# Ledger of designs, part 17: VH-VL binders against Methylated protein MJ0556

Target 1, 173 residues: Methylated protein MJ0556, of Methanocaldococcus jannaschii (q57976)
Amino acid sequence: SKFVKLHLVRTLNKYKELQKIRVKDVMISGDVIITTPEKTIKEIFDEMIKHNISGMPVVDDRGVMIGFITLREIRKYMTSHPYLNVGEVMLKNPPYTTADEDIITAFEKMIESNKKLDQLPVINTKYPEKILGKLEGIIFMEDIIKLLYENIIKELKTLVSFYNHNTEIKIKY
Short names: E, the ipSAE of ESMFold2; O, the ipSAE of OpenDDE; V2, 0.75 times the mean of E and O plus 0.25 times the DockQ between their complexes.

## First folded at step 5 (VH-VL; framework fv_ecleralimab)

Design m10 (from v5 with heavy chain K52S K54S; at its last look DockQ between E and O 0.63; V2 from the best seeds 0.00; counts 0 for: pae E 3.1 > 2)
Fold by ESMFold2, look of step 6:
Structure m10 (fold): chain C 173 residues (1-173), chain A 122 residues (1-122), chain B 107 residues (1-107)
Amino acid sequence: as target 1 above (173 residues)
Amino acid sequence: EVQLVESGGGLVKPGGSLRLSCAASGFTFSDAYMHWVRQAPGKGLEWVGHISSSTEGGTTDYAAPVKGRFTISRDDSKNTLYLQMNSLKTEDTAVYYCTRGYWSEYGDFDYWGQGTLVTVSS
Amino acid sequence: SYELTQPLSVSVALGQTARITCSGDNIGDKYVHWYQQKPGQAPVLVIYQDSERPSGIPERFSGSNSGNTATLTISRAQAGDEADYYCQAWDSSTDVVFGGGTKLTVL
């Protein structure tokens, strides 16, 4: 079908353009809200509420990225051990991305990790097996999902609508 | 204030044993990678080995010249790092430093003790 | 095993800029840390991760790392900068590696 082939080509072209977008073009840099391993989970819970955020990079006293902490980790311990240190609770090997990585690969890292993070720290590191490096920013899953929805999902829904109108077989979305 | 204080150095005969201690304060010791670095008289710095944080299981690694003869351990209840040195040789004569690698095995040693001298001589 | 090479000595006139090099194969792919050691004292970290200064280290200390050479730069050299300087990196074959040290003399 001419219609189907046209929309598949358009979808492929939009996906190829999304692959050219780099993390640095979408990330939040500057004024990144961070914490340190010596703070208590109660202190950072209050900070997360104040700033309306669900996760923070953890840095050492020099600003080196050493971990990541989320409301999910805090919730596990908040009622029973609210004064645990961030360093004891944080994810010490969180998934991360780099400024030059494309946003599709960053999205896949968010989905494929067993932690299923809704954001990734953007790190400049020479040791790719470890997070220890310079924190350059934060990229959020919501911003990537919005781009995917506006560009890819809309095209796919058009194809499904066409398919459902023109065949006996229906596809639900 | 971070402090590291080594002790236990002294004179020992070749083939002997000696245990060094490093008392730590001013930071969460159990979260830290701790290292031993030595310096022979008039010579440069030489890495001896490390122990990972207790959270990562307290695993150890050693430089080739000391592997099998030296053992690094930690006692987090006392905030103390240890270096057990066995089968000592004259080339082990050095000032031994306790240093903090904090979050990694890669070095970047931000605090050092004053060092303790070990002399291996007949 | 991985090795780091430093010049044995570097001299600088008071108030001038000193540069101390640290050479190693593909050292630009590694983080380089620098330590200052004065006679009878323990080393002190002055630069970490190639170019970052710890708290309390004056801005006249700077670092760079590219290709096969890392460089510690001390501008406006003072008499108190006279010391031994060591570079340090990590390599999978050797673990922690120190350079042989450079004696900086302030003339």
Scores: ipSAE 0.324, ipTM 0.745, lowest interface PAE 3.1, mean pLDDT 88
Fold by ESMFold2-Fast, scan of step 5:
Structure m10 (fold): chain C 173 residues (1-173), chain A 122 residues (1-122), chain B 107 residues (1-107)
Amino acid sequence: as target 1 above (173 residues)
Amino acid sequence: EVQLVESGGGLVKPGGSLRLSCAASGFTFSDAYMHWVRQAPGKGLEWVGHISSSTEGGTTDYAAPVKGRFTISRDDSKNTLYLQMNSLKTEDTAVYYCTRGYWSEYGDFDYWGQGTLVTVSS
Amino acid sequence: SYELTQPLSVSVALGQTARITCSGDNIGDKYVHWYQQKPGQAPVLVIYQDSERPSGIPERFSGSNSGNTATLTISRAQAGDEADYYCQAWDSSTDVVFGGGTKLTVL
């Protein structure tokens, strides 16, 4: 069908457009909420609740990210050891991205992580294989999902609706 | 505060051996990436080698002129870095500095000891 | 082997700006660190990662790094700035390189 062909081409073109979107186009770079390794997990838990966030980059005296602390990790220790330092609980080798990376690759890093991250820190570094570099922002999974929904899922819904109008679609491999 | 204190320098004959020590304090030594840097009298700085943190396996690397003759090691229980120098040559004459690497590879040398003089002559 | 080239000496008048260069192939793709060494003393870090200042280093010290040249800039030079200055970079994760050093003389 001509209708199906037009929507398939449209979906492919939207995906190509998404591949051009860089992390820097979506990330939050002003007033990033961060913490330091000497803070207690109780202090950071209270801040996360106050700001409605699930994670924070952990930076040293130079503003270099040395870890990432999540609500998930904090909850494991809050009842028994609320005064543990952030540095003792943080993820020491968190996944991260850079400003010029595409949002699809950044999204895949979050999904493939075994840490169930809702966000990725954005680092300015000359050595992408090393975390050594200044924290310059944070990108949230929710913001990427919204872009995927608007550009891909809506187009796919239109195609599925066309084929399901009067008949259940039965696809066999 | 961070302190690094070298010791063990002295006069040694060509072909001889000498072991340098660096006593560290004021930071978590086991997490630190450590380096040896030397400076011949009246000459510039020359990197000798490094050792990674113990948590990263204590991996060592050396500059070409010393590879196979020098060995870097660490004893975290004593907060001490070592440089074992074998088959010494006159061109190894230098002040040897112990320095802490910031972070890991590609970082700067943020703290330096006072240095210890090694003189190789007959 | 990778080389970093610095001028042997640079002279600057009191209160003027000194510029010390460090040249290397595609050095702009590497982090460059700068050290100050006064006679009889250990080196002191003055600039890290191209342009960052450690705590305690005056704002008069700045750095840049692009293409084949990194530059240490010392504004409003003072007598106490007289020293040897060394640039340093990593050629690889296993190899560290220093420049030959530049003697800064404040006239």
Scores: ipSAE 0.602, ipTM 0.817, lowest interface PAE 1.3, mean pLDDT 89
Fold by OpenDDE, look of step 6:
Structure m10 (fold): chain C 173 residues (1-173), chain A 122 residues (1-122), chain B 107 residues (1-107)
Amino acid sequence: as target 1 above (173 residues)
Amino acid sequence: EVQLVESGGGLVKPGGSLRLSCAASGFTFSDAYMHWVRQAPGKGLEWVGHISSSTEGGTTDYAAPVKGRFTISRDDSKNTLYLQMNSLKTEDTAVYYCTRGYWSEYGDFDYWGQGTLVTVSS
Amino acid sequence: SYELTQPLSVSVALGQTARITCSGDNIGDKYVHWYQQKPGQAPVLVIYQDSERPSGIPERFSGSNSGNTATLTISRAQAGDEADYYCQAWDSSTDVVFGGGTKLTVL
C-alpha cells in the first residue's frame, strides 16, 4: 500500500530525527541530588522519599561519580541492615552517558542494563570511555519515552489503524 | 593521611638489575592506579609506567625507553608497588618517584613519594 | 610521538601575574594537569583536569586549556611560587606525557 509505505518512511525519518537529539537537550542539569559513600542507606532512603527520586549518584570529594545507588537496592537491605554504608550497596561501575550522546543510545543503555535503570547520570568528560569528569546532570527514561511516543508510537498507531481498516486480519496493539 | 615511601635505590653497574619498592598507606591501595615517574639529575619529569587497579585487572604499560627492561607489579596484601629494573643503562640514572594516579590512566598524579635515587655508573 | 612544549623560563614581578604555557597538538581535547616542584622536593599537583584546584592550593592558581595551548596562571605572585612547573597529559601514542618544565622566577 502506498499509504503504508509513506508512513513507514515518515516513521523512519522521525526516528532519524530523534537520533539527532542529544542528551544535553533532554537531561536535567544543575541541582542534581547526590550522595557520598559514607552515608547510611537509611539516610539515603529518607532523602529519596523526601525528594521523590529513585536513584542518586554517589560522588567522591572531587564530585566525580564513583557509584550509583537505587531505591531498589536500598529496599533489599533496608529492613535487615539499615545502617549499611552507601558505598557497600551502590553500583560500583554504573552505566552513564555524556551530554553529546544521542538520546536513543542513552535509552538503549538503560534497556540493556541488567540493573533496570530508569535514569542515567550525565558525566562531563573529555574521555567518554572513562568516568573522569564531573557529574553535570541526569537523564530520565521517562523523558525519552515521551519523545518516542510523540514521534514514533503515534505514527505506528496510525499505520496499524489503517491496516486494520483495510484487511480482514486484525493486528492487536 | 596518604603516604608513599620509595626504597631500593642505589648504585648499580650498567647491565645490572635493581628492584624498587613503594610502600603505600592511607588509602585503599587495591583500588588505585599506580605510576612510576623518574627525573634525571637537573632534568624534567619522565613517565616510566603504570599499573591499573586490581579491580581493573592490574594491567601495565610502559614508556618506550624502558619497555622490555622494566616491570611494574603490585602486592595488594602488602600495599606495595614494585619496579623491577633489568639491563640498566647510564641514562636510567634518576630519582624514581612512586605516585598515585587518580581514577584512571588519564588522571592526574595527586600524591607523590619523596623518591629514591638510582645511579647507574661503571 | 606526542610532545608537550613549555617555555624554559618565565619571570614575574612580585605581586604580578605569571602565565606558563603548555603547547601540544589539539591539547584542548585532552585533560592537562600541572605540577609544582621546588628544589629537592617531589612534585605537587596544583591543577588537574585543565582548571580544577586540589584542596590546599591557593585560588591564585588557575588553569585553562583550549586549542593547542594550556595555560597555568598564577596571580599575585609570591616569592614562594618560585619553582619548576610541569604540564602533563595523556596520549594514545605515548601514554603519559610531561612537558619539559618551566622555571618560574619571582623578581
Scores: ipSAE 0.652, ipTM 0.863, lowest interface PAE 0.9, mean pLDDT 92
ESMFold2 (binder alone), look of step 6: mean pLDDT 93; pTM 0.942

Design m14 (from v5 with heavy chain T55D; at its last look DockQ between E and O 0.75; V2 from the best seeds 0.00; counts 0 for: pae E 3.4 > 2)
Fold by ESMFold2-Fast, scan of step 5:
Structure m14 (fold): chain C 173 residues (1-173), chain A 122 residues (1-122), chain B 107 residues (1-107)
Amino acid sequence: as target 1 above (173 residues)
Amino acid sequence: EVQLVESGGGLVKPGGSLRLSCAASGFTFSDAYMHWVRQAPGKGLEWVGHIKSKDEGGTTDYAAPVKGRFTISRDDSKNTLYLQMNSLKTEDTAVYYCTRGYWSEYGDFDYWGQGTLVTVSS
Amino acid sequence: SYELTQPLSVSVALGQTARITCSGDNIGDKYVHWYQQKPGQAPVLVIYQDSERPSGIPERFSGSNSGNTATLTISRAQAGDEADYYCQAWDSSTDVVFGGGTKLTVL
């Protein structure tokens, strides 16, 4: 039907527009909660709970990201060794994105990382294969999911509801 | 305090061999990319080669003029970097610097040793 | 092979601004680092990643990198700035490459 065709076309067009959205447009760049390698995992565990976050970029004295620390990694050691330093527990060479990368690629990095990340650090680097850049921000998976829901999933839900209603009417005869 | 101290330089005849050492302190040596850079008398800086961090597998790369003749290695238990120089040529005469690379092969050399002079002459 | 080109020498009057260039094809797509070397001494990092200054390096030192040219700028030049300056970058064909060096002479 024309209704179905219009919704499919709209969904495809919204997906194409979504592919144009850059990490820079969605990321949090001010007041990013960060840590340093010499802090203890006990200190940052308390901070993560207070701020309701599951991960923090680890930066050196130059503001360059050198790792990423997650609640998942902290929990492995928290009970037995709460005074281990962040640098000993952090993910070295974690997945990351850049400001100019599209949000779909960033989302795929989170899903494919096998680290079960809720967020990706955003760095400014000329060598995207290496963590050699200043921390610019952080992008949360939940913010990308909200955009996917509003632009794609809601449209598909409407389309599916239309199909189900019309199918029920047809099979009643 | 980060410190790099080179040793092993000296006079050697063409075709000879020499081994340089660099003792590192004040940082986690195993996490560092380490480089050798040389400077012929009155000339500019020339990269010799590097060895990647322990996490990157400690792999090595060399400048074309030394490839096949020089070998870089590291002993993380002793915080020491090595440069084994074989089949030395007069063109290898230079002060050899041990340097720490910042986080990757694309990084700067944030610390340098004082250098050790290698003279290749008959 | 990738090459970085610097002028052999640059002169600057005391208190004036010196500019040392480092030219390379699409160098703006690469990080450029700058080193100062005084006679008989090891090089010292003065600018890293195009424009960043290490702790202990005066604010008079700054850098930029765009297109085919990176520039080290030394404002309010002092006698103690007299030295050789080298730029450095990485390229897939050569690995680490240095410029030929620029001798800075202060009044």
Scores: ipSAE 0.611, ipTM 0.827, lowest interface PAE 1.5, mean pLDDT 90
Fold by OpenDDE, look of step 6:
Structure m14 (fold): chain C 173 residues (1-173), chain A 122 residues (1-122), chain B 107 residues (1-107)
Amino acid sequence: as target 1 above (173 residues)
Amino acid sequence: EVQLVESGGGLVKPGGSLRLSCAASGFTFSDAYMHWVRQAPGKGLEWVGHIKSKDEGGTTDYAAPVKGRFTISRDDSKNTLYLQMNSLKTEDTAVYYCTRGYWSEYGDFDYWGQGTLVTVSS
Amino acid sequence: SYELTQPLSVSVALGQTARITCSGDNIGDKYVHWYQQKPGQAPVLVIYQDSERPSGIPERFSGSNSGNTATLTISRAQAGDEADYYCQAWDSSTDVVFGGGTKLTVL
């Protein structure tokens, strides 16, 4: 399933319209739920359930992301060690994206991740290769999929229309 | 409270050697990028070199004027940063500061020691 | 080699605004950090990543960076602001680079 998804994304990346869409056009900005490393996993678990989210960026005192904590990781330790600090359980080098990155690349990062992420933190940085800037948003896989689907349908309709206009045999859409 | 305390400075003849130490406290030293910065009397700040954390490979880099002569190292078990200076020149005379770099090589220096004076003179 | 250029000195009257520039090729593409140094003291970080203030630094201190020039702005200058100021950035050719420093005099 993962391979099929990757193949689909690569195919779709050929469409010019999809290449024009940037993370900043899809991401949620300003209202990202974040945590700090000194919080307990129990506290964070409750918060995730409350807000119906499956992951949360971990930030330092500057608002720089230093990790990412997922519901999956929390569940692994909740029974045995509910009072572990988030900093002990979090992903220390989480995948991330930037506002100017295209959504296809962001999607690929999500599906290629061994962590099965359905979201990526968006980092404001002049050095994309390093997590130095502040967290400025989060992008969800669901939103990308919706956007991709809409674009595919639009493109298909355009192609069908073009075909029908130039041929006697009509395709029903 | 973060503290950086340099030591080992003094008078040395040209061609001589000196080893500086920086004792760190108040933070997880093993995770920190550490730098040396020097300042000649009446002159500006000059970057000397850095050492990355062990997790980042513990690699070092140096300014061109000191490359091949100076070596930066660290002992995480002792929370200590070192600067081994060989083949010292008169132009190496300066106050040497130990500094902590934030996050990466692109980051700022958020904490500084008070510095230790190294004088190279015949 | 990559170089950062600062004016040697800047003067400002009490209560007025001082601006210290740091020039470098495409410096706007880099993060610029600023340090204050008073006589006989170690440098103190006053601005990081172009425009961010560390805790404890007054709001009178601000920074900007675009094109070929970064600027440290000190509004409502006080006597205590008299110091040397250094800009700093990173470049692949030279690694960490400091400007030459600017002496700020408060009149």
Scores: ipSAE 0.659, ipTM 0.857, lowest interface PAE 1.0, mean pLDDT 91
Fold by ESMFold2, look of step 6:
Structure m14 (fold): chain C 173 residues (1-173), chain A 122 residues (1-122), chain B 107 residues (1-107)
Amino acid sequence: as target 1 above (173 residues)
Amino acid sequence: EVQLVESGGGLVKPGGSLRLSCAASGFTFSDAYMHWVRQAPGKGLEWVGHIKSKDEGGTTDYAAPVKGRFTISRDDSKNTLYLQMNSLKTEDTAVYYCTRGYWSEYGDFDYWGQGTLVTVSS
Amino acid sequence: SYELTQPLSVSVALGQTARITCSGDNIGDKYVHWYQQKPGQAPVLVIYQDSERPSGIPERFSGSNSGNTATLTISRAQAGDEADYYCQAWDSSTDVVFGGGTKLTVL
């Protein structure tokens, strides 16, 4: 019970520490591969394969994010219409986050999205309810999952192992 | 090259009606928020209203002085924005500009037409 | 209804720096855009999103926005900068709102 209480407190403290980590501390802000709405999905498919990526922010001539294109959307059309423009296929209202948002909220946006996104564009905007602002970076679900595993899931596994060990010790053979 | 050209202005008596048109070219019109902004002679700029992009449902909103009298519409097949002005008042006298909102209602107006003059005179 | 307040006029000596203010409650929480209008012409965007400069606008034009005041700054003022200047923002109560305009006179 004391061991269990200690690990529960440790888990809660690690969760509180995760809530303090901001998107800007985890995001990729350099070398973000972007595209424009006038490019063809064939060109973007080839670029995604070349760079081993599954999605790209779509920006305008000001660098403002106007959409997001994923390999999933491209695959729907690649065989039949490989020369459709990105603007015709892209997600026009993709989920997004800001640099100052906590990573837990960003993660929740990814998993609750009906678009099945494994990444989230990071936008500098005063109107976060609309996609209006410059692209600052991209945050990947994988990087958040690694932090969750290292800080929460590892502690929870330790707690479960302790619980199972103690109940097995009490079992009379 | 983005171009916006207004037409349909003229002289009308109070209580009358007028329809303005704005021909657009050089951009994907159906993706744009379009606005009307007016300027009375010797006065400042005043927002009249907007119409959202097709994907946002093409909904409209209006400044209080024109609600119920003015109707904004768009024909995306013709790249044309319209302003139907009914029950005109002398205070509606202004140059009317068609302008492109930076694809949301919060954005700047990056391209403007030359304007068309509407004079409402008793 | 949300309102933006600008001085009616601002004067600047040739080659000096002009500052045109736009005041509104919590305007620093909003994007402010600035337009230049010369007599008989349509407005031209000179600053968007507080401080960004469109292509073709000289670097002499700059903007800032914090607290209750946004400011358009024109350094090394030229005769051709003489115009009316309008700030513009959006608010949920009023939608699009323009300031009343400021006449800049270059002396």
Scores: ipSAE 0.285, ipTM 0.718, lowest interface PAE 3.4, mean pLDDT 87
ESMFold2 (binder alone), look of step 6: mean pLDDT 91; pTM 0.938

Design m28 (from v5 with heavy chain H50W)
Fold by ESMFold2-Fast, scan of step 5:
Structure m28 (fold): chain C 173 residues (1-173), chain A 122 residues (1-122), chain B 107 residues (1-107)
Amino acid sequence: as target 1 above (173 residues)
Amino acid sequence: EVQLVESGGGLVKPGGSLRLSCAASGFTFSDAYMHWVRQAPGKGLEWVGWIKSKTEGGTTDYAAPVKGRFTISRDDSKNTLYLQMNSLKTEDTAVYYCTRGYWSEYGDFDYWGQGTLVTVSS
Amino acid sequence: SYELTQPLSVSVALGQTARITCSGDNIGDKYVHWYQQKPGQAPVLVIYQDSERPSGIPERFSGSNSGNTATLTISRAQAGDEADYYCQAWDSSTDVVFGGGTKLTVL
């Protein structure tokens, strides 16, 4: 019981700490793989395969994010129209996050998106309802999952392991 | 590369009507937020109204002084923006600029036409 | 209705720094854009989104926006900087709003 209480308190404290983690603490801000609206979807498809990524922010000549291009959207048109420009195929109002948003909210945006995003672009904007801002980085779902695993799942595994090895628990079922 | 060319300005009597056109080139017109901005002689800039991109539904909004009298429309097949001005008043005398709004209603006006003068006088 | 207030005129000596202010309630929560207009010409964008410069605008032009005041700063002022300067923002009550304009005179 003391063991269970200790690990439950630890899990709750880690969750509270996790809620304070901001996108800027986890995001990739250097060497973000981006594209521009005038490139062809064939060209970008090849880049996505080469870099093993499923999406790229689309930025204009100002470095402002104007859209997001995914492998799903590219594949939809590749067979019939490989000459289409990125600007014609991109998601014009993609989900996005900001540097100061918490990682739980960012994660929820990815999993609730009907566009099946594995990442979110991070933009600097004063208007959360519009993608009018400079691209600052990208945050990947897998990096958030790693934090959840280390802080929450790992502690839960310890608790479950204890219950499964306890003779009293096994007898009582 | 980007060009905006206004036309249709002139002298009109109070209560009259006039239609301005703005021919756009060098960008994907259908993706652009377009605005009309006016400037009375010797006065400052005054926003008239905007029309959203085709993909955002092409909805319009207007400044209070012109609401109900002016109508903004676009023909994306011709890359042309229009301003239909009805029930003109002497206070509407101004140079009318066609401008491209950058990406949204919060965006800057990154390109401006040369302007066309509308004079409302008896 | 939301209003942006600019001084009617600002003077600066050649080579010195000019500062043009644009005041509005909580303007720091909005993007502010700045335009330069010379007589008989259309306005030209000189600063967008508070502090960004369009291609072709010299580094002498900079912007800031915090609290109730946005500022356009022109360092090492040149004779060719003489013009009217307008700030612009968006508000839910007015849509697009412009400041009244500031005439910059380079002495």
Scores: ipSAE 0.566, ipTM 0.811, lowest interface PAE 1.7, mean pLDDT 89

Design m30 (from v5 with heavy chain T99A)
Fold by ESMFold2-Fast, scan of step 5:
Structure m30 (fold): chain C 173 residues (1-173), chain A 122 residues (1-122), chain B 107 residues (1-107)
Amino acid sequence: as target 1 above (173 residues)
Amino acid sequence: EVQLVESGGGLVKPGGSLRLSCAASGFTFSDAYMHWVRQAPGKGLEWVGHIKSKTEGGTTDYAAPVKGRFTISRDDSKNTLYLQMNSLKTEDTAVYYCARGYWSEYGDFDYWGQGTLVTVSS
Amino acid sequence: SYELTQPLSVSVALGQTARITCSGDNIGDKYVHWYQQKPGQAPVLVIYQDSERPSGIPERFSGSNSGNTATLTISRAQAGDEADYYCQAWDSSTDVVFGGGTKLTVL
């Protein structure tokens, strides 16, 4: 049907447009909540609770991201050693993205990460596979999920609804 | 403050061996990329090799002229970098500098030692 | 193998601007770092990642890097700037590579 074909083409075109969306179009670049290696995990835990965040980029005196600290890592030490420094507890090789990377690749980095990140730091680097760049921002998984829902899931929901009412659906199992 | 102090330089005959040490302080040595850089008398700087941080696996890479003859190692418990030089040639005569790389193989050498002179002569 | 080319020497009049070049194929796609070395001393980092200054390095030192040429610029040259200057980059064929060095003379 024309309806099915039209919505399929529109969904594919929306996905193609999503692939053009860069991290810089979605990221938060102002007032990113960051920390430094010399602060204590107690101080950082209190800040995370106040701001309702689960992680912070760790930057050095050059403004370069050198790690990422999460509530998951802090939890391991808070009860016994609350005064350990951030630099001793942080993830030293966190996943990260760059401003010009597409949001689908950034999303996949978060999903495939074994670190359970809700966000990904954005750095400015000539070597996108290496941590050697100034922190430019942060991109949240929730913001990417909202874009996927509005552009893909919602459109597919409409198409499936039409298919269920007007056509037989074959279930594989 | 960051300090790097080289030692072990001296006079050695061609075909001989020598081991250099670099004592590091003032930073988390195990997190650092460490390099050896040399400079022949009156000549420019020449990279010798590096050793990656413990977190990156502590793997080594060498400049072509020294590959197979020189070995870089580290003892993170002693904050010390080593350069084992074997089958020395007159062309290896140089001041040898220990240097810290900033966070990766693409990083700058933000701190340098004073250097130690190695003279290979008969 | 990858090579960086610098002029052997550059002269500048006191108070004028010196420019030292570092040429390499597509060097603009790489980070370039610059070092100052005075006689009998170890090198000192003066510019990192193309254009950034370490703490303690005066603002008259600046850098740029595009295409096939990176440039170290020293404005308002002082007698104390006389030194050898080396550029440095990384390439997969050489790992770390240094330029041959440029002797800066302040007249």
Scores: ipSAE 0.594, ipTM 0.811, lowest interface PAE 1.4, mean pLDDT 89

